# Designs tried in a protein design chat: miniprotein binders against a7ua95r516to809. Part 86

Target 1, 294 residues: a7ua95r516to809
Amino acid sequence: ASLSLLSISDLVPDLQFIFFWMSNAIEILYFIQQKSPAYMQTIELMDDKAGSKESLLSATISANEEAMTILEEVIMYTFQQCVYYITKTLYVVLPGLLDCNPFGTEPSSEQCRRAAGVCVCAVCVMPEAVRRVVSVFQTTSDLLQQYQVHSEIQSQMFAYLFFFTNVSLFNQLIDKGPARGWFQRSRVLQIQASVKILLDWAKGAGHNHLAQKFFAKFCSTVTILASPPQQLSQMSWKALCAEHPSLKPVQLHRILTQYQLMAELGPLPIWQPSSEDEAYIYRTVDLLESFENH
Short names: E, the ipSAE of ESMFold2; O, the ipSAE of OpenDDE; V2, 0.75 times the mean of E and O plus 0.25 times the DockQ between their complexes.

## First folded at step 6 (miniprotein)

Design de7 (at its last look DockQ between E and O 0.06; V2 from the best seeds 0.00; counts 0 for: pae E 9.9 > 1.5, placed apart)
Fold by ESMFold2, look of step 6:
Structure de7 (fold): chain B 294 residues (1-294), chain A 80 residues (1-80)
Amino acid sequence: as target 1 above (294 residues)
Amino acid sequence: SMTYEVTIRTDNPEDLELIAVALRILAKAMGLRVEEVRREGDTLRVRISGTPEYVEFFREIVELWLKVQGIDARVEVREV
């Protein structure tokens, strides 16, 4: 099966084999579903002079149900294997997005900035960390297309990959962000730019609606952290909840409180949850997202 | 349970690997036991044991699958 978890390109032979199984199983399942009603109608029109018609119908129905069950299991298994191997590579490469500088503020990028006519342009702003993540998504897209996997299955695959990406990035930002300095404005703007490259890839690949849905929690967090803390302090809890519906009360409260501390706005809580939300802001079991929904 | 030999001939022998994999998936899905797979040049010979009803349905599905894949192949099934 997988001989390496370091690079998506090292997994391509294994993924090709798994996608081959999945695509063929899907095609066979569809043909059984389409052919079975017509075959049953043909049997229904036969003369039943020997009483064998009911036996043939029963055996054919049983064969169809058994075949469909096995094929559905093969499809589910191969889907799960693809997701497993692809998310293992994502797990390795995603943390780098939080530390990279997509603006290329280094002397080694001077020629690229001059060629583009600005300090940072799209042609020169894909750092290696972002490229590694895009490579996983692009390789996956290319394989799904190569093996002509049904478009609904392709959408489900990317829904899981975007869900996984959001969970990984959000959890690291919430859990490690204050200690790693990721709440600093310059750092947040770099993170925002890096994630925009991923969102642009998803739009170009025809998955914009999935990315908008599944990245919403992480993007809301970054949007809050990119806002001036004085401006946030003038917004009510209810208004912030309405602006960021993807964030649970405990998540929103933690982000705001940690941002307040980093901005040195004093020890007293600025954002007071409504009485109906008071029960939820201390639910630490709800703070981090689960990977189990992939 | 009866034994059948499925013979598949094609003008494109490079397709035989794909066909062999598809036959194994289809046979297993339909409760047919694959006893032997032999490749002889442009011909694939597969021995399958199962009920006559499942083997007939299997043949029809294989022929339909080949048409959709655009594979020019002839399928013959005989009891052995």
Scores: ipSAE 0.006, ipTM 0.277, lowest interface PAE 9.9, mean pLDDT 77
Fold by ESMFold2-Fast, scan of step 6:
Structure de7 (fold): chain B 294 residues (1-294), chain A 80 residues (1-80)
Amino acid sequence: as target 1 above (294 residues)
Amino acid sequence: SMTYEVTIRTDNPEDLELIAVALRILAKAMGLRVEEVRREGDTLRVRISGTPEYVEFFREIVELWLKVQGIDARVEVREV
């Protein structure tokens, strides 16, 4: 079967197979780690010529090390395949998050309206664009739980998915934002509300710490842009850098420049970069984030 | 437990020694007994005994390992 890039539901059968392989490889690796000492002790207690017993121990150690290396490669490969297909799906649905309005009454699906005569389903509370993103994360969580994938691997998976989401949203906002009107205060507040729904999902799923860590850059950006002019105009460059350490000087400078334009503020001396940071605001290569996890 | 024959056929016979070593290591790690390993030209035949579930998992892991190593080979399993 061919994997679909547009729908997470279409990927579920193939993802189930990959998660099954990953889970089993992890279990075998764990078994080797837990049982190897007892097996080695059994060999050591054998009545044998010294050379023969020594040879058997060496061969067993070598075999176990090689088996663990192969299993680690299998785990890494299956992990990367899952990440590849899930992030491809995310990339398609994420831009919708920046254009939706969570404060409005979202049109219920025709099926929900026909079934109830009134929109009563929980799905109607969440904008469709946000629902699509949450669906990708929820399906991933469900598959990890279904195949009882170790919690550490689950954490690594969501760390990467949150990293990818953060980079994608940040780059879209910075690169496309001015032309799309996304830096207007009303639009920023809508984006902030949509992101809160996503972060609330992550908290409910037990990934609050990961979400706080990996969404830091995008959250800092939205927080600054959503700040009232009275509040933000009282914060110095140094204070903003201290509150938002995830932002590079060129990124913070770009954000403040856009804010100044949208709020129709004149030049603000307190937003002048420190002498230490002044050179770094011209590093345009650092403006957008890389999708590769360094 | 039943006995199964795992057959691996490759266009590059030089890879068969590496494949045989990997199969023995993986089988041992999974608690599967390797009864016999036989090479016939471009084909490697490995007889293992174990549960049907673990033998199927073994086939999947071997196929995945071969793909990771970039080795072009076909893996077949049959009950003997």
Scores: ipSAE 0.000, ipTM 0.211, lowest interface PAE 11.8, mean pLDDT 76
Fold by OpenDDE base, look of step 6:
Structure de7 (fold): chain B 294 residues (1-294), chain A 80 residues (1-80)
Amino acid sequence: as target 1 above (294 residues)
Amino acid sequence: SMTYEVTIRTDNPEDLELIAVALRILAKAMGLRVEEVRREGDTLRVRISGTPEYVEFFREIVELWLKVQGIDARVEVREV
């Protein structure tokens, strides 16, 4: 099937199966971890028939260790599979977020159209491109809750999904932004509004801290690009570095250079990198984010 | 949703309590309702309600868990 046709809804049956296994494996692992000490203590309190107690204890320890190892493998595998499928869906829908005009009157979602009135729910007022992205995250959240997946695993999954989303959006913006006009002020403001909707959703879903952490680079980039020339031209390189610590020197330099070109600004001495950063601004390998560093 | 009886037989009756706890946890984790747990000597009988697919999967997980625990037990599932 063409990746372009893959929706999160199409993956729900497979994801349900994987989440089921993952949740069960976590619960079993947790049970073993919680009960093993008590079980061992019970064995230790049993009458020591010559050598039987030590052998039973050893066998129990070994069996529990093996069980935990297998369960950990199952959890890891199922987690990876979930992430794989969900990120494939995100890969398809994320480009639409950068092209989205959130200020346009897009029709309400089909679900709310059936209600005999203008639904003003948060989902209905979302642009279609934003709604598609949010739908992936919401479906993931709903499945995690449905299968009662441990909260730590939920947090790890959202951390990775937000990381992936940030890397994808950041890299697309840096690489293709100039050519696609995404650095134009009007487009930047659209992107900023779209991202705000996504962040507001994440906040409502209880993932505010994770979203703020993992979207930092993309948000910083959009914030700089959204800044009026009069304001940004008064900020020194050092001030911008301090304000946007998530950006590497090479990334900040690239953003400022493209901003300068777009805004038709002359050379700004105050944006010149410090002598300390001068060597780093030429590290083009660090310009784009890697998916491997998570 | 159909009702099933899961019967577990073991040569070590001392394990039945642990098995019962594990079954309850597994059933809950699988969204199965445990209706009844009965111990009859060397046999544990658990009534669960769910879909056929989930019950079969439950059997497999229980058997795997027993194997991993080194518990020699036979698991039988029948519709009730």
Scores: ipSAE 0.018, ipTM 0.367, lowest interface PAE 6.4, mean pLDDT 85
ESMFold2 (binder alone), look of step 6: mean pLDDT 86; pTM 0.830

Design de8
Fold by ESMFold2-Fast, scan of step 6:
Structure de8 (fold): chain B 294 residues (1-294), chain A 80 residues (1-80)
Amino acid sequence: as target 1 above (294 residues)
Amino acid sequence: SMTYEVTIRTDNPEDLELIAVALRILAKAMGLRVEEVRREGDTLRVRISGTPEIVEFFREIVELWLKVQGIDARVEVREV
């Protein structure tokens, strides 16, 4: 079966069952944790004529720990299943975000302005590709609300989804960008506008802090590529590294190399690492990000 | 220890599977042995072994859990 035909709406019934069990396991876990002290008090208040109270307490603690372990395993399993199905859907729809145009098809001159040599329209249309990504996040949010999943678990889920989205978009841009023309300034500005739609959605959903944290690498990349040549030429390698700590030196070097090729910088200063920085770049082997968060 | 039957009656039979799972987990957490679980229409019957004091506390905890979940159900405990 083709993954390109996978839709988030097709997964909702399966996700509902998984969210149902996850939410209930979380509630039972929290209930046990809150009520265990009262139960221990009950045992402590029992008449201990045979010296068996300590044995009963020990057995009860052991049984309680075992029950909590089982609940934690159920919560982890159901959380992983939700993440698996949701990220499978995201993986299919995310590439479209790098290849769509969120600017109006027929903008009037009165509603456009120049930004860094490119016409930016006041009216922006949400492309189908962006709408599909937003739909996955919105459906996830709706399910978490429907089953009243605790805010901590909601935050963990969106942290992972944003992490996954960031890695996927970054890897695709770096790996396929040159061949697809995605490093051209006009395309970078389209990508930046599409990402802004996702970030605005995250802010509206109460996840601004998570979005800022987990989209940092991709946002830094797009920010650099969208920067005017005059602005970038005034920054040293060290200054760029300091402003974009989410980027590994090898990643930053690759991005700046692509910028130089696409921007046609002429006599502007070239970003060159020092001899020490050059040695550091060559010690870093992995250009692409891992999807595994060990 | 003695054997007790905990009977849960609800007007929403679809809740019984969740209630059965919750009762097994709560009993385990309290060191009570669950010997049998039976579902009969709108009623769930659970047999547990324990001391009278711990079983009575279990009944209180089950009632509290049902209230927290917003489940309208009646809990009855009897010695078997």
Scores: ipSAE 0.015, ipTM 0.508, lowest interface PAE 6.6, mean pLDDT 78

Design de9
Fold by ESMFold2-Fast, scan of step 6:
Structure de9 (fold): chain B 294 residues (1-294), chain A 80 residues (1-80)
Amino acid sequence: as target 1 above (294 residues)
Amino acid sequence: SMTYEVTIRTDNPEDLELIAVALRILAKAMGLRVEEVRREGDTLRVRISGTPEMVEFFREIVELWLKVQGIDARVEVREV
């Protein structure tokens, strides 16, 4: 067992407790919403011997509204706690995805059984770094199923986890990629294959739509880096932006500039946004400041 | 508001600590005041203050929660 797998396993009892309370709060909220009309109707049908039926209805409405508010706060709190612990674990294991090779080893019978539905290539095996990330997502899915959390809340949780994963991987690739050699095409192809394993897992788990939506920025970045330099240089800036709408102009410019430096594509940067672009000007200032420590 | 005693009896006393924590959280979420929680062998006794309507609703929620958790327990409510 790996340290990363042991870490998520160590968190399971705490996560089970938080998921337990989140699930119970959700069920209570929905129970109140579903049963309250019937209960209110029962009060309305009661004999008003003391002239207090209106007061009883008003008191019941107020009590239900207060209970719903408290339950919503509990749901929000427990949801945020789950997200916090899971993303903290992801943050530690995600960089490994950028530095592993899914083409490096022949699959064993045991690895093939454990990677069933995830590994698409016959000779491809899931690297340990990818297995650690998949384990976090799978454990989350298992806990949501165990505590019968409503599908909408499950979707919101995976939307957040995919968003966090995308941002984390994007930032790691952009900030550390050049120094680590990750902008080299051979390395980018390995990154693409590793990400495809995650996306295939998400599809198998019923979250394909969320994965496509929230991984768009990182996928666009990897697609650009895997493209032949000659193809990229033949495209207009407008066409490049149109093909990669998830990337802001300054982000696209940074990616292309770094790729050009790695590939020695020519004397002049041909991939530049308009100088009148205010958004580019502001974002460029931020990026120049961040380069002091990278 | 009136005071009520909620009595939970189970053949597995080990569940009573989990049940006590659950009842405190559920009561707070429903705006009910928990005055006292006492464990006696196989029985948990919780004194709560609230309106009769909300206390009855609390009993229904507790029974539902126990069923969802697969806990075999009997729930009784009486005015003190």
Scores: ipSAE 0.005, ipTM 0.215, lowest interface PAE 11.4, mean pLDDT 73

Design dg21 (at its last look DockQ between E and O 0.05; V2 from the best seeds 0.00; counts 0 for: pae E 6.3 > 1.5, placed apart)
Fold by OpenDDE base, look of step 6:
Structure dg21 (fold): chain B 294 residues (1-294), chain A 80 residues (1-80)
Amino acid sequence: as target 1 above (294 residues)
Amino acid sequence: SMTYEVTIRTDNPEDLEYIAEFLRLLARAMGLRVEEVRREGDTLRVRISGTPEIVELFREIVELWLKKQGIDARVEVREV
């Protein structure tokens, strides 16, 4: 099947199987880690021949270490497979988020129209492009909860998914934004509103801190581009660096240069990089984010 | 899905609680439903529901685990 037709719903059966094994492996690993030491202590306290106890303890330790190693491999593998499948679906739906007009009258989902006429639920009032992205995250959340996956693994999963989403959206905006008109103020405001809906979902799902952390670069870029020319033209390079520490000097310089072109502003000496940053603004290798740095 | 009774007998009844905890977790990991866990002296009885093949695999893993733990226990499985 072409990647373009892959929906998160099509992957649910496979994801269910993976999440089942991941959750169970974590639970067994936790059991071994927490209960085996106490059990070994009980063996040590038994009134048996010293040589028999020592051999039994050694065998028990070795068996538990082997089991833990296998379980850790299963957890790692299942985690990687979940991330792989979910990120494939994100890759397909994320470009639509940048082209989305959240202020348009998009029709409610066909499913909600049939069932209730006009559904005003938070998902049904979302633009279709935003709804598709949220659906990936919500399905992931629902599966993690259904299988009672350990909270730390849930946090790691969402951290990676938010990281991936930020890198994907940031790179697309920086690379294709000028050509696609995404740097136009009206389009930027649409993107800002769409991202806000996603962030509001993340907040409602209990992932506010992770979302704020991992979306920082994309949010900073959108915030700068959404700023009125009258306001942004009063901000120095140093002030912008301080307000947007997630952006590298080369990234900030690129954003400001494209903003200047879009807003038809003359050269602004106030946006000139410091002598310290001047060497870094030409590092084009650092312009786009890497997926490998997580 | 059929119901099976797994009976574990050991000379060390103090191990039965530890065994029972492991059996519950293993059963869950294998997609088996644990219906009942009873301790009767030196004997642990666990009722599980599943396919014959998965229950046989469950028995094999339990026996291997007991052996690795150095627990001298007999495992019997019967359909109920």
Scores: ipSAE 0.021, ipTM 0.460, lowest interface PAE 3.6, mean pLDDT 87
Fold by ESMFold2, look of step 6:
Structure dg21 (fold): chain B 294 residues (1-294), chain A 80 residues (1-80)
Amino acid sequence: as target 1 above (294 residues)
Amino acid sequence: SMTYEVTIRTDNPEDLEYIAEFLRLLARAMGLRVEEVRREGDTLRVRISGTPEIVELFREIVELWLKKQGIDARVEVREV
């Protein structure tokens, strides 16, 4: 049957099927890896009355190797299918996170920062746009747990989902941000609050280290944009690079240019790139991230 | 190689579709040739050809998988 991209709930039956096969392939692989040595020892202890011991041993070794290879291929294929369907859903819902107002009104800068830090947890009511993204992550987590998928595979899947989310949000912010007004101070604070909700979900789900690693570029961007002008203007280019190593020089330069424009700090650049970085700040080919960098 | 008949009997016939798909996948992964798949009410019969040791491993994996899934089923393997 054809898949629907309307919501993650519409994909659950197909995802259940794929997770079922992936989990079972992992279990079969584990069983073969653990049981194969014991069976080989049994063959070695057999009386070689008919001269069949060597043929039996050779056939068993070949069957185990072929089975493990095919199972590894099934695991990889089903993993890729899960990621494909889940990221198609994420791609549809992620843009709304940049446009939503998690507070329902346009608050002052101080009020926005306080509200963003007050209380964000899995049990709090959240805006629809954020809820749709969290629903994708939560449904994925529930399916992985329901089918008892090996913890290493669960971590690899969320690492990719967080990487995908980071690239999607960063690229849209950089590419569409000027036209959509996303660099305006009030919008940046709203985006920061929405990201906090996602990070809190990831922490509560046991994926804090993965989220911190794979959201780094987008989080660094929002952190810079949300910084007070007095504090940010006191930081050198070198200091900003050191605090935000996930940002390429062209990316950092673009973010600071937008910051200076929105904060109306005049036309003369405040942050001067190092001589080492100056060759790279105008390389627009490096501005957007690739989804294949994982 | 020899031909074996794997018989799966269950009280929940709605599970037989999932069991059959798993058996086909596992047989392909293990290099077993599937000669016939027949469903008769609450019973699934699968004829496979392979070596005795591979078929025994197949049976053990199927039984472990059924237990993990919480599927109450009886697995029998007979040489034919």
Scores: ipSAE 0.016, ipTM 0.425, lowest interface PAE 6.3, mean pLDDT 79
Fold by ESMFold2-Fast, scan of step 6:
Structure dg21 (fold): chain B 294 residues (1-294), chain A 80 residues (1-80)
Amino acid sequence: as target 1 above (294 residues)
Amino acid sequence: SMTYEVTIRTDNPEDLEYIAEFLRLLARAMGLRVEEVRREGDTLRVRISGTPEIVELFREIVELWLKKQGIDARVEVREV
């Protein structure tokens, strides 16, 4: 349509300034944490001049505590600002990942000519929609590296970005999937391939552990939906719960109900919830995930 | 408390604005009073008030930060 997308590139100047302040605050905090104990120990080893030593130590402790509090507030504020701008951009580009076809690559004219139009290439090229999502993560990684942000903070930022992405994609698929045709097997396989590109990027960037942890719910959902009917029909409710522990009973039930409908497996329920889970499959309040980390 | 002049000299004067921003942030964070900031060619002069101990910590942090930024600069602190 006529809408222009908010690009991560458009936010780079603002993000550079925020990362600058965050990185500097982190470095100062880290330096105080590392050097302050050694300095105070040096004061402790000085000659006892009846109060001079205690006064100096007290003043140093007070000043360091005040400085650390201010630095922690600056770090928290700048971290929240970065997260706000980045997730705002992600929210706009993420739905495109659910509609793109990573298998729609253009074969070379030579291959098409020589193969008489039957050249089948099992190669996935990054679709524009996936590229936009990856660009957000890559730009964030580049800025964190450019400003030498401490690895612990870098991990916290990607943990939150993956958490946000997982919740956003899961909620979009569950809430809007039926109307958008996203539960159709062919569409699910396209979504699975697109998600693999994103997860491969995360692995290459050194964030495989975080990606495995924070994408578990969406990955479980896509894995179930991509299963062949004959295979999925052989699994019990208990087996599915054990294999997909990230899914709540109401979520698993909704996914299986949509799967049964789209695969035209008839109206008789195939997957019976355990008696322990039966009450929980109707808890609509638990259907969609919250963006609040609890 | 005493008044100190922090002098920073760099081969690339264009970095002085960036350095000055960091020094202002650091001084505020450490509870040091910034009395004056002057840029003169390749030199940045910052006048701060504080105890000798806190000013020494300030100098060490500034030197570490400059090294991490890859900025070739010399830091000198003198009591005025």
Scores: ipSAE 0.014, ipTM 0.301, lowest interface PAE 7.8, mean pLDDT 78
ESMFold2 (binder alone), look of step 6: mean pLDDT 88; pTM 0.876

Design dg22
Fold by ESMFold2-Fast, scan of step 6:
Structure dg22 (fold): chain B 294 residues (1-294), chain A 80 residues (1-80)
Amino acid sequence: as target 1 above (294 residues)
Amino acid sequence: SMTYEVTIRTDNPEDLEYIAKFLELLARAMGLRVEEVRREGDTLRVRISGTPELVELFREIVELWLKRQGIDARVEVREV
């Protein structure tokens, strides 16, 4: 197999090590935060010999502050490393989600015939591209559970992974969609179905609130593109902005322009921006999303 | 749980007292049992009991801390 085709499974041993370090660093930090006041009190109860007690207290405070700083840096570093390796894997598999067909995609007969159990054939029904994305999220969830990482850190991890997935899918659809035919109605419906599988996984994993928040832009885009012409043509620019507040004016305009072309609604613009939004529609710097959460 | 000896050697022996206090604090925070602390010239030896994984994390944190303090010291860990 090609090195460029490294799966999430290939990263599991390295990720286990990093998650182990992260989990332990978090626990140690919490321990220091909880025990620090008690240690300070025990020093206060020592014999007050001139200069001795104050020197010990000062040294203990300095040591606690340094330990906490280093642990915070270890937690940050290990979190960033997990995010880096997981998102690098996602980057490779995400484009496939936009190219797959969950309607009538038949499982590989070869894969099913080589399987020992009925569950393998059921798994084959899900498009391979969608399964690869779900596998990355599932493996992440499994590792967080295995190392009993605090729920707050788990939420931060999935918030970032969903944010990354949303930005990646949105940018790919907007930037490459016209050339790839992704704005064609049949392809949009396939994309919508594939995204639903991913969102259903997130709901089942207990991350529905994060998925709803961080997938808003891509979900809005797909919802608009999948809308019937009769329904969409009855909505004003103002109504569309209100229904899809995650979309910037330039993004909404680009989506509606593609919709108009694919639905063969003629050359004249149907949806006209407000005078306030008109000034921002041609700012191409605002078209694609940044991976930086500013 | 296994017993390990953490050996710290430095060209500046005056740092060993500060290093020892940090190691005691860190071991306590990590739930590692400190069995012995010995200082011999330029060398500090600390015997701790714990899982291999926690002892390795202890070593890594100690090395990072020493680097941040600008202390030139070598850290060695061996199972006893």
Scores: ipSAE 0.012, ipTM 0.272, lowest interface PAE 8.5, mean pLDDT 77

